VH-VL binders against NAD kinase (nadK). Designs and how they scored, part 119

Target 1, 268 residues: NAD kinase (nadK), of Syntrophomonas wolfei subsp. wolfei (q0aze0)
Amino acid sequence: MKIILVNNRFKENTEKKAQEIAGQLSALNVEVIIDNGLDEPYAGTVDFIMVLGGDGTMLRAARRYGQRAIPVLGVNMGTVGFLSNIEINELAEYLPLILREEYSLEARMMLEVAVFQQQSLLTRVFCLNELLLRSNSPRMLSFALEISGQKLEPYRGDGLIVSTTTGSTAYSLSAGGPIADPQLDAFIVTPVASHIINKRPLVVSPEREISLHLLEEREAIIGIDGQIKMDFGAENRVLIKRAPHPLLMVNLKAKPFFTSIDRSLQRQ

## First folded at step 7 (VH-VL)

Design E60 (from t18 with heavy chain H100K T101V K103H T104S S105G G107Y; framework fv_ixekizumab)
Fold by ESMFold2-Fast, scan of step 7:
Structure E60 (fold): chain C 268 residues (1-268), chain A 122 residues (1-122), chain B 112 residues (1-112)
Amino acid sequence: as target 1 above (268 residues)
Amino acid sequence: QVQLVQSGAEVKKPGSSVKVSCKASGGTFSSYAIHWVRQAPGQGLEWMGVIIPILGTADYNQRFKGRVTITADESTSTAYMELSSLRSEDTAVYYCARGKVYHSGSYYFDYWGQGTLVTVSS
Amino acid sequence: DIVMTQTPLSLSVTPGQPASISCRSSQSLLHSSGFNYLHWYLQKPGQSPQLLIYLGSNRASGVPDRFSGSGSGTDFTLKISRVEAEDVGVYYCMQALQTPLTFGQGTKLEIK
């Protein structure tokens, strides 16, 4: 069995834990590849991905490996997030089940983001939470939103979020979007600081294609999962659609989504 | 139960820098803009700048451009205002304020921090 | 920059009497949304400013109904129908149509 351990090198405790776990797995004849985010993704075949960290580390793992149909387990190292399944102090209890492949999988949809300049594809990236189109200044953007060939009235505001249901509790929530059951497949389209009173968040089929472009030359950025930034100008357009493969998340124990989000909303 | 809590008063020498913190609690930090406003003794209110955490963008009053930097740490729900090259004229109470965005996109300050007195003296 | 001018700079009012403060902007604050991006704040002695009125005429949460805002474009008025002792402080108007956000010079309200 070959396992990738994804961690954050800049957190010394996480790096030390990754090394300890790698040593334990190697003693059990498991080949371990450590991915601390600094190098290119491992290109070889692997059987399992273990993410040591919070939701941010999971988002990186999903972008790097989520399209490969490999089981991904989130192991929390501190603050419990929405994307981890077990705590680090529970790993020893669950490790035999992991090695025997005795677990269930939950599919989470991902976004495919394609950025064009004129008719030329500049880049293609995948993400688990959202794409954010935003102004790179407090000045409003004027931009066009098209959903499966249907052109909406121009948007004016600070930006727009196109989110998965998994991303409904991330930036989309902060911008006034709905909380979505992560078992649902849908795009959530949430305006950011729109000055038009009747611009509401939209929930649309995951089979829709969403297109965005600027109507005026402005300083703007496309953000991916809050981790990747790309300059976006009037000569650019972005196309967002459902990614070919979902992220396959490992379930070793039940995690009560609705009670967890309810508690979080009360505390905020 | 939303509140903004600022760091304590500071006394600084001319030419130094000061960094004031503003910790938000009770509300969703990234849903709002955090503005910084100062008030010199006996004077009115002067807007210094804003950070919009969800966008990762900051904007500044041009008279402070090059000296002021506003940042945010979403993991701790804390905004920071750093002012460099301090002068005696920078002696003021510095306030953070939450800019609540209405559907119109306008900012009005629904919650204010308690203020931080920064005294610049030799 | 948009210049905000308040009149008067100070006023003294007997408790129970009305008070009126004017705010003029150097250009229209009426946004294409139909709202005026003009807000009023009160700073009580020794305290942080607090929001009174937003978007020209809307009272903030917890603000008594004796406070009202009116006006559109460049001319705005804050009225207090019956002044009480706790209303003492400096009143500021602010425009939020354009950066930099700018305040009026303030109006000090004192009790006679």
Scores: ipSAE 0.000, ipTM 0.376, lowest interface PAE 20.0, mean pLDDT 84

Design E61 (from t18 with heavy chain G99E H100R T104G S106Y G107Y F109M Y111V; framework fv_ixekizumab)
Fold by ESMFold2-Fast, scan of step 7:
Structure E61 (fold): chain C 268 residues (1-268), chain A 122 residues (1-122), chain B 112 residues (1-112)
Amino acid sequence: as target 1 above (268 residues)
Amino acid sequence: QVQLVQSGAEVKKPGSSVKVSCKASGGTFSSYAIHWVRQAPGQGLEWMGVIIPILGTADYNQRFKGRVTITADESTSTAYMELSSLRSEDTAVYYCARERTYKGSYYYMDVWGQGTLVTVSS
Amino acid sequence: DIVMTQTPLSLSVTPGQPASISCRSSQSLLHSSGFNYLHWYLQKPGQSPQLLIYLGSNRASGVPDRFSGSGSGTDFTLKISRVEAEDVGVYYCMQALQTPLTFGQGTKLEIK
């Protein structure tokens, strides 16, 4: 068995723990590749991906490896989050189940985001939570939204979020979007501080293709999972569709989604 | 060619805070990691921390735990290092330095700012 | 923390003669990628540090070919084949394998 351990290079505690876990796995005849997030993703075949850290590390792992149809386990390092399944101090208890492949998989849809300049593809990225289009200045944006070729009336406001159901509890929630069952496949389109009072979040089929472009030159950015930022101008167009493969999340413990979100909302 | 230009020298009293800026010109700011390194008079180099704007992450040397904050404003291509609860031992030249984080991410600082002298005295 | 130890701490060299600086790490800096995450910097008097060598042996852009780096794992060497007046300053090795990033104590190179 070959396992990738994903961690954050700049978190010393996580690096030390990754080395300890790599040693334990090697003692069990498991080949380990450590991915600290800044180098190119490991290009070889692997059997399992273990993510050490919080939700942010899991989002990075999903962008790097989510399209490979490889089981991905989130191991929490002591912070509250929604994307991890077990705590680090539980890993030893669950390791035999991992090695025997005695776990279930939960499929989570991902977004494919393609950014164009005129007719040229500038970049293609995948994400688990959302794409955010936002103004990078005090000025509101005017932008066009198309859903499967249907042109909506122009949007005017601070921005727009196109989210997966997994992302419904992230930035989309803060912008007034609905809480969605992550087992559902859908895009959630949530306006950010829209000037038009009646612009509501939309829940649309994941088979739809969503296109965005600016109607006037403004300082804007697109954000991916709150971690990647790219400049976005009137010469750019972004195309959003369902990624070819869902992220396959390992489930070793029962999923407490509804009780977890209920408790989280009580604290807000 | 990428250049990093830092804010000017400052004299601060003990217990105050200082915020040093580092403005990048040339290249794509979001592709950088910006490190902060200080050097006390007659001493060696000490790493304080880093911000990686593209990943939305910052990490710090735990020796400065609770006193240092590194931020970045991509709209102005400027990174900041704020150090609070200043002591005389914090008198040093503070440098910002760029690390390439995309293709060829080998964790070296290839472009350095000119340095900012922060003097902590009454 | 990974501890970086440089020897010597100072050296004086006549122009045209070679100089050699050693750097030892408390842990191996060889990553599974095959690269050594060790870099060399020069700080000239009154100036910012500047990159000389990255990943053990690669010369940075604009660095004269008289500078070379070698070594692997825990033992690294910076060599200057023919020291020139402009080479005066303090040389630092740095490990970037893990945080916190750590520097050696520095080696001061002076001309006789």
Scores: ipSAE 0.000, ipTM 0.389, lowest interface PAE 17.5, mean pLDDT 84

Design E62 (from t18 with heavy chain H100Y T101K K103T T104S S105G S106K G107Y; framework fv_ixekizumab)
Fold by ESMFold2-Fast, scan of step 7:
Structure E62 (fold): chain C 268 residues (1-268), chain A 122 residues (1-122), chain B 112 residues (1-112)
Amino acid sequence: as target 1 above (268 residues)
Amino acid sequence: QVQLVQSGAEVKKPGSSVKVSCKASGGTFSSYAIHWVRQAPGQGLEWMGVIIPILGTADYNQRFKGRVTITADESTSTAYMELSSLRSEDTAVYYCARGYKYTSGKYYFDYWGQGTLVTVSS
Amino acid sequence: DIVMTQTPLSLSVTPGQPASISCRSSQSLLHSSGFNYLHWYLQKPGQSPQLLIYLGSNRASGVPDRFSGSGSGTDFTLKISRVEAEDVGVYYCMQALQTPLTFGQGTKLEIK
């Protein structure tokens, strides 16, 4: 069995913990590759991915490996979040189940984001939570939203979020979007500070294709999962589709989504 | 709580095809693999193939030489097994069964459907 | 294809007595993970098969502790410490190391 351990190098205690776990797994005849985010993603065949960290580390793992149909387990390293399944102090207890492959998998949809300059593809990325189009200045944006060839009336505001159902509790929630069951596949389209009062969040089929472009020259940014930023101008267009493969998240213990989010919202 | 419910018995003529359904409830359909196993009268169990809905892939026992097709409709949590060019030797009870996870080398069937009798006669 | 061979093909047991069923594979079912991908099923008369033992020795949920599985590599055994009337049926071993998945011929357990 070959396992990738994904960790965050900026937290030195997680590097030490990753090495400790790698040693334990090697003693059990498991091959271990450590991914601290600085090198290219491991290109070889692997059986399992263990993410040591918070939601941010899981988002990075999903972008790097989510399209490869490999089980991914989130192991929390002290930061409260929604994408981990077990705590680090529980890993030794659950490790026999991992090695025996005694777990269920939850499929989580991902976005495929393609950014064009006119007709030329500039980049193609995948993400688990959302794409954010936002103004990079105090001036509001004027932009066009097209859904499966249907041109909506122009938007005016600070931006737009196109989210997965997993991302419904991230930036989309802060912008007034609905909380979605992550078991569902859907795009959630949430305006950011729209100046048109009847522009509401939309929940649309994941089979639809969403495109965005600016109607006026403005300073704008495309953000991916809150971690990647790209300049976006009037000559650019972004195309959003459901990614070909979902992220396969490992479920070793019950983590009731709705109870967790309900408690989180009460504390805000 | 988890159940696999199959379609009803079928009587088919030689040379025709049959399509048996298996509807999953009580569990996460996309997290599991659905296998098809048949049992001829008084005989043992024979594995026919598997669909892994989460990957969109199917694998088959080559013994059925392109006669079997297994599909899944995630919107209805239903898997289908279609067997073509039916012969009298295809008379059997056809079962669907749930594999715990997507990996083919580690499957064990924790839940089984009730079975569908397919009779092939003139 | 991996060939699975069960012995005996039939046995009759007085209630309360033990029963033992053997399963042999044509090649090792021991995976590099350290686990044997061998599983045991029971099919009661007129019913669908049900899981008894998975990964060689793990008892499935709801299965009485009188059932146990043992063995490694190519030789496996299912034991029932005290047979009860409800244990009547056909027992099958199955390998899941590689496709096609293959079953033993089945062992019919009857009460005397």
Scores: ipSAE 0.000, ipTM 0.403, lowest interface PAE 15.9, mean pLDDT 85

Design F1 (framework fv_patritumab)
Fold by ESMFold2-Fast, scan of step 7:
Structure F1 (fold): chain C 268 residues (1-268), chain A 122 residues (1-122), chain B 113 residues (1-113)
Amino acid sequence: as target 1 above (268 residues)
Amino acid sequence: QVQLQQWGAGLLKPSETLSLTCAVYGGSFSGYYWSWIRQPPGKGLEWIGEIYHSGSTNYNPSLKSRVTISVETSKNQFSLKLSSVTAADTAVYYCAREGFYDFWSPYGMDVWGRGTLVTVSS
Amino acid sequence: DIEMTQSPDSLAVSLGERATINCRSSQSVLYSSNNKNYLAWYQQNPGQPPKLLIYWASTRESGVPDRFSGSGSGTDFTLTISSLQAEDVAVYYCQQYYSTPRTFGQGTKVEIK
């Protein structure tokens, strides 16, 4: 058995814990690869991915490994979040279940984002939460949105978010988008400070393709999961579609999504 | 902590091309704009341009016809080429990172290279 | 392009006294969507690269001493050193990051009397 331990290199306690866990797993004759984000993703065959940290570390793991159909377990280290399943102090209790493959999997859809300059592909990335198009200056954007070949009236405003259902509680929520069951497959398209009256969030089929481009030369950016930033100008276009594979999240412990989010919103 | 290490030719003759490289260690190369800034002896700072890991660039309009910034993502490096140099291009050249507090909110240049003195003389 | 102008060009202050540097932008650098001024202050000691002191006009960078403070909004900004120390002898630059090209003030040299 080969396991990747993904950790946050900027949190010293997660690096220390990753080394400790790697030692324990090696003693059980498990091969361990540590991924702290500095190298390219491990290219070999792997059986399981253990993510040590908060939601941000899980988003990085999903981008790096989510398309490989490998079980991914989020292990929380004291940060409240939606993507972890167990706490670090519970890991020893659940480790025998992991090694015997006695767990269930929850599939979470991902986005595939392709950025073009004219007709040339510049980059392709995957993400678990969202793509954000945003002005990189106080000037509002004028941009075109096309959904599966259907050209909508131009948007004018600060930007647009294209989110998975998992991402419905991230930036999309802050911009007025709906809370979605993460087990549903759908895109959520949420305007950011639209100048146009009655531009509402849209919930669309995950089979749709979404295309964006600027109608004026502006300093804009596209962002992926709040972690990757790319320059976006009038020469650029972005194509967003459902990623080929969902992220396979490990369930060892029941985590009630709706009661957790309801409690969070009640305190506001 | 993130460190920038820079190198390149320090002495040039007029009409030659300046070439400098900056390597990023101890942190992520992706997700940041990487800039070149220069400072002639005894004068102020002038922003030359920036590059994103994807290869997207923005240049100072005053230098745009002569400047090229490129990236070698596999090596976490970015480089500056400035063509047709003259004595006016004599300066210390710095590479730097523009920081982000969160995704929405850039803040100034938080990490700088040590600088490379480039002298243009005949 | 946004032009940045500092005053004075040079300033001589006794140890322990207050130093004040002004910076003006040719247009507002206040981003209305997040209500932040996209203005930074840098310190450059002789022979060294610039060091970020303050961003968003008034937020002190980690590790920067309390004697440094920034204020202002829109087009008019101030950097204050409340009690000058010997290591503060440097050139100080304001910079806008509201638009490209990024632009710097001409610099203010702070010296001990």
Scores: ipSAE 0.000, ipTM 0.425, lowest interface PAE 13.7, mean pLDDT 85

Design F10 (framework fv_patritumab)
Fold by ESMFold2-Fast, scan of step 7:
Structure F10 (fold): chain C 268 residues (1-268), chain A 122 residues (1-122), chain B 113 residues (1-113)
Amino acid sequence: as target 1 above (268 residues)
Amino acid sequence: QVQLQQWGAGLLKPSETLSLTCAVYGGSFSGYYWSWIRQPPGKGLEWIGEIYHSGSTNYNPSLKSRVTISVETSKNQFSLKLSSVTAADTAVYYCAREGFSSGWYPYGMDVWGRGTLVTVSS
Amino acid sequence: DIEMTQSPDSLAVSLGERATINCRSSQSVLYSSNNKNYLAWYQQNPGQPPKLLIYWASTRESGVPDRFSGSGSGTDFTLTISSLQAEDVAVYYCQQYYSTPRTFGQGTKVEIK
C-alpha cells in the first residue's frame, strides 16, 4: 500500500505529526510519500491520500490529486472545518479500517477552470470550492456571463463567484448565495455587490459551460479556492465546467452537514 | 507512452480539398489541445490550428477561410480539412499535442505525429 | 500576431564546443500570474517531426540531455548547447504559446565545422 500524506510545511505541529505518522505507517509496511506543497505533485500511483490539517490543506490536496479518483481522507488538526472527517486523536482508532479499505466514499464535484489570453489557453486548474472574479481596484467591473452559449445581460458590480455545491458555504455564502447540499451536483453563480438589483444567484446544471470576460478594461483578478490569484484583463476569457472526476472523500464516521452549517450560521 | 498516428491523401490537384486524420493511442484524448502544423519543403514551421476535445477550435487567421478542424471523441481522432489547395499548400503536415504540467499550465508540443507529405501539382 | 525571430539563420560549431541560438518575440510571452515564459524550443532532424527540448523558456523536457539549456525572459531568449555532439546537428525552432496563433521562429540550422 502506498499513501500520500499532505501537510502544511509552515505549521510545525502538522509537519512533525506527518513525520510521526509516516514512521508508524512504514512500520506497518505502508510506503509513505510526504507532500508538503513545495514540489510538483507525486506522479506515481498511490492507493490513498491522507490530508493532515484544516479545510485549506484539503483544498490544496483536491487541486493536486482530486482528478485521480483516489480516496482522500481529511484528518483535522484542531481547526474547525467542513472537509475533515476525523480528528487527529482518532486516527489510531480508525487506521485499521483505512488499511483494510473498510470505509465509504462520498463524491464531491470539482470545477475545471480554464483561463485564456484571447483564444490561447494560459492555465487550466481544478478546484473544490469556487472561482471568484473580482475587481482589484475601487472601480466596479462590467463583464459578460455566458451559459452554454446563452449570453446574459451584462453584469456590473464587484465581481462574480462560480461555486460547486461544496463551495456553497465558502465565499458564495458571504456574497448571498444559497446553502447547497454537497451531495448535489450543480454550479452556483453568485454576483458580488451587483449594481443591478435584479441580479440573483443562479443554480445551474453541472453539464453547462460558463464563460466570463470583461467588457471594459479594468484591474481584475481570478481567485481559485481563495488560494490562487491570477491577473484578468479585457483580453482574457475564463471557461468553467464540471471537472471530469469528483473528489472521492473518505467517510469513516458520519458528519452531519446540515446541523454543522446551522450551528456555524448562529455563530456569525 | 502516448502516440499519434496520422494518415490521408498525399497527392492533390489545385482546387481540391486536403483531408488528414490523426488518431491518439496510449493516453487520454480529453483535456488537451490537438494541433496541426505544416512545413513546406526547406522552410520553417507554420501552425494551422488547434481543437479541444469539446470541438472548440482556434485557427491561424491566414488560413481561417479555408481550414476546418474537427474531432471524433469516440474514436480518439481529430482531422484537418483545407479547401481550395494550391501549390503553396505543398508541405509536410504534422499533428501534435500541446502538453500540460500537472494539468495547470501548457508547456509546448510534447507529442508529434510522423508527418504526412502533401504535394499539390497539376 | 506575435512574431518570432531567430538568430543566426545558421551556425557551424566544432564538436565539443558551445552553440548559442537567440530568439526574440515581438511582445512579451511572460504570464505574470505564474511567472512563466510561454516559450518552447524544438529540435528537428531531417525527415523527422520536431522534438520538444525546452519549455517555459528554461525547463528541460524529460529525456533531454543536460547539455541543452534555455534562458531569457519576456521577449529575449537563448538556447545553449554546452558541448555539441554529432547527434545535435539539426534545425532548432523557438515557439511561443502565449497567444493564438501559435508562432515559430524561422529556424536555426546547426552544422559541424
Scores: ipSAE 0.267, ipTM 0.688, lowest interface PAE 4.5, mean pLDDT 89

Design F11 (framework fv_patritumab)
Fold by ESMFold2-Fast, scan of step 7:
Structure F11 (fold): chain C 268 residues (1-268), chain A 121 residues (1-121), chain B 113 residues (1-113)
Amino acid sequence: as target 1 above (268 residues)
Amino acid sequence: QVQLQQWGAGLLKPSETLSLTCAVYGGSFSGYYWSWIRQPPGKGLEWIGEIYHSGSTNYNPSLKSRVTISVETSKNQFSLKLSSVTAADTAVYYCAREGLYDYSPFGMDVWGRGTLVTVSS
Amino acid sequence: DIEMTQSPDSLAVSLGERATINCRSSQSVLYSSNNKNYLAWYQQNPGQPPKLLIYWASTRESGVPDRFSGSGSGTDFTLTISSLQAEDVAVYYCQQYYSTPRTFGQGTKVEIK
């Protein structure tokens, strides 16, 4: 068995803990690769991915490894998040089940985001939560939205979010989008501070292709999961569609999504 | 080891349609742009167009009115048709893959052997 | 369209000496978000398809000898062969893949003196 341990090197306690866990796994004849975010993703074949940290570390792991159809387990270190399944102090209890492959998998859709320059592919990235198109200056954007070739009336405002159902509780929620059951596959399209009356969030089939381009030259950016920023100009187009593979999330312990989100909303 | 095997008619008369096919072996067909590039005898390289496994195409504007590129995804094949040929279309035609690494394209990393197409009466 | 211009058109170099080929694009091929120049260099031997040597302006393709190096950014690029070998006699092309249509330089023929 070969396992990748994903951690965040810039959080001092996580690097030490990753080394401790790697030692424990090696003692059990498990080959361990540590990914602390500094180097390219491990290119070899692996059996399991263990993410040590919070939701941010899981989002990075999903971008790096989510398309490989390999089980990914979120192990929380600190504050409880939405993407972790067990706490670090529970790992010893669940480790025998992991090594015997005695767990269930939950498929979570991902976005495929492709940025073009005059129909030429510049980059293609995958993400678990959302793409954000936003202005990088005080000026509003004017932009076109197409859904599977259907051209909507132009948008004018601060931007737009295209989210997975997993991302429905992230930035899309803050912008007025609906809360979605993460077991559903759908795109959620949420305007950011639209100046056009009655621009509502849209919930569309995951088989749809969504494209965006600017109608006038502005300083804009494309944000991916709140972690990657890409410059976006009037000669660029972005195409968003369902990624070929979902993220396969490991379930060792039941998670009460609806009660968790209900409590979170009461605290806001 | 990915290999491209290409075939098609090598001798054409003016006004006919050029038809070439390229088959992909030893690797994934999906997720890549597949291109056609030509080279007239003793001249440089000219990009004709590209196709994605979904059927999405981009063509060189100078050839767009005469060019069609299509895919047969079930066979891992893509094909070029160039209509209304003239002597100026005489060239070696190559199929090629545009490589991807870390989600970014990096140039044509795999090429077919080339097919000489001669247009003469 | 992005126009690619190479210089010189032909170059004669003695065995073991340095060969330098220049390539200029009419527009920047640097993608600011990933800081990569979308520029490649190809080697074409007589009767063969082009072979990718260098991509992203300076990254050497697997199996390409280390005497080949690429440099430059934005609009001005250079291919250097530090010590010419007999097998390096070929035509060399630069190519941009920043925009569609993909465009090639006119080629530089490298010959031994």
Scores: ipSAE 0.181, ipTM 0.656, lowest interface PAE 5.2, mean pLDDT 89

Design F12 (framework fv_patritumab)
Fold by ESMFold2-Fast, scan of step 7:
Structure F12 (fold): chain C 268 residues (1-268), chain A 121 residues (1-121), chain B 113 residues (1-113)
Amino acid sequence: as target 1 above (268 residues)
Amino acid sequence: QVQLQQWGAGLLKPSETLSLTCAVYGGSFSGYYWSWIRQPPGKGLEWIGEIYHSGSTNYNPSLKSRVTISVETSKNQFSLKLSSVTAADTAVYYCARDSFGEYTPLGMDVWGRGTLVTVSS
Amino acid sequence: DIEMTQSPDSLAVSLGERATINCRSSQSVLYSSNNKNYLAWYQQNPGQPPKLLIYWASTRESGVPDRFSGSGSGTDFTLTISSLQAEDVAVYYCQQYYSTPRTFGQGTKVEIK
């Protein structure tokens, strides 16, 4: 058995804890590859991915490994989040179940985001939460949105979010999007500070292809999962579609999504 | 290790259609652009076109009216058709994978062995 | 179309000496968003397909010896072989992958003096 152990090198004590866990797994005849974010993703075959940290670390693991159809377990390291399943102090208890492959998997859709310049692919990113198109200046953007070849009336405002259902509680929520059951597959298209009051969030089939391009030369950026930034100009076009594989999240214990989000919203 | 195996007819008459196939073994077909490149004897490399696993294509404008690249995802293979061949199309034809790093295209990291295509009367 | 021009067309270098090949693109192949040059170098031995040596103008492909290095940005690029070995006798090509069509330089033949 080979496991990738993903950690965040900038969080207090996470590298020390990752080394301790790697030693424990090695003693059980498990080969461990540590991914602390510094090197390229591990290219070999693996059986399981264990993510030590918060939601941010899970988002990075999903971008790097989510398309490989490998089980991914989120292990919380102190910061409570939505994407972890067990706490670090529970790992020893659940480890026998992991090694016996006695767990269920929850499929979470991902986005495939591709940026083109004159038919040439410049970058392609898979992501779990969302793409954000936003202005990089005080000036509002004017941009075109097409859904499966259907050209909508122009958008004018600060930008647009294209989100998965998992991402419905991230930036899309802040911009006025709906809360979605993450077990559903759908794109959520949420305008950011639209000048046109009739531009509402859209919920569309995950079989749709969404494309965006600027109608006027402006400084804009594309943001991915709040972690990656890309320049976006009038010569560029972005194509967004459902990624070929969902992220396979490990469920070792029940996680109460709706009660958790409800309590979170009551605090705002 | 990923390997590309290519095959097709090597001897053609002028006006015929060239047909070559490339099969992918030992790795994922999805998520990559797959390219065809040719090289006339004693000359340099010319890119013919590429295809994404979904079927989206880009072609060299000089060949666009004669070239079709297609995919058979169920078989992990892609094919080149070049119509109305002439002696100028005599070349070694290579298939290749356009590699990807974490977020960006890289160069072509895996190549087929090449197929010599001769166009003569 | 982006035109790629190499110099020289052929180069004779003694074993152990430095070989330098230049490549110029007709327009910039630098993608500002990631600060990467979409420029690759290939080695082709007689009777074999090309082999990727360098991508992003300066990043060595896995398994490529340290004596190969790439440099440059925008429109001017260089492939350097710091100490020529007998196995390095080959034709070298630069290639841009910033725009379609993908274009190659005309090639530089490296021979031993």
Scores: ipSAE 0.546, ipTM 0.783, lowest interface PAE 2.3, mean pLDDT 89

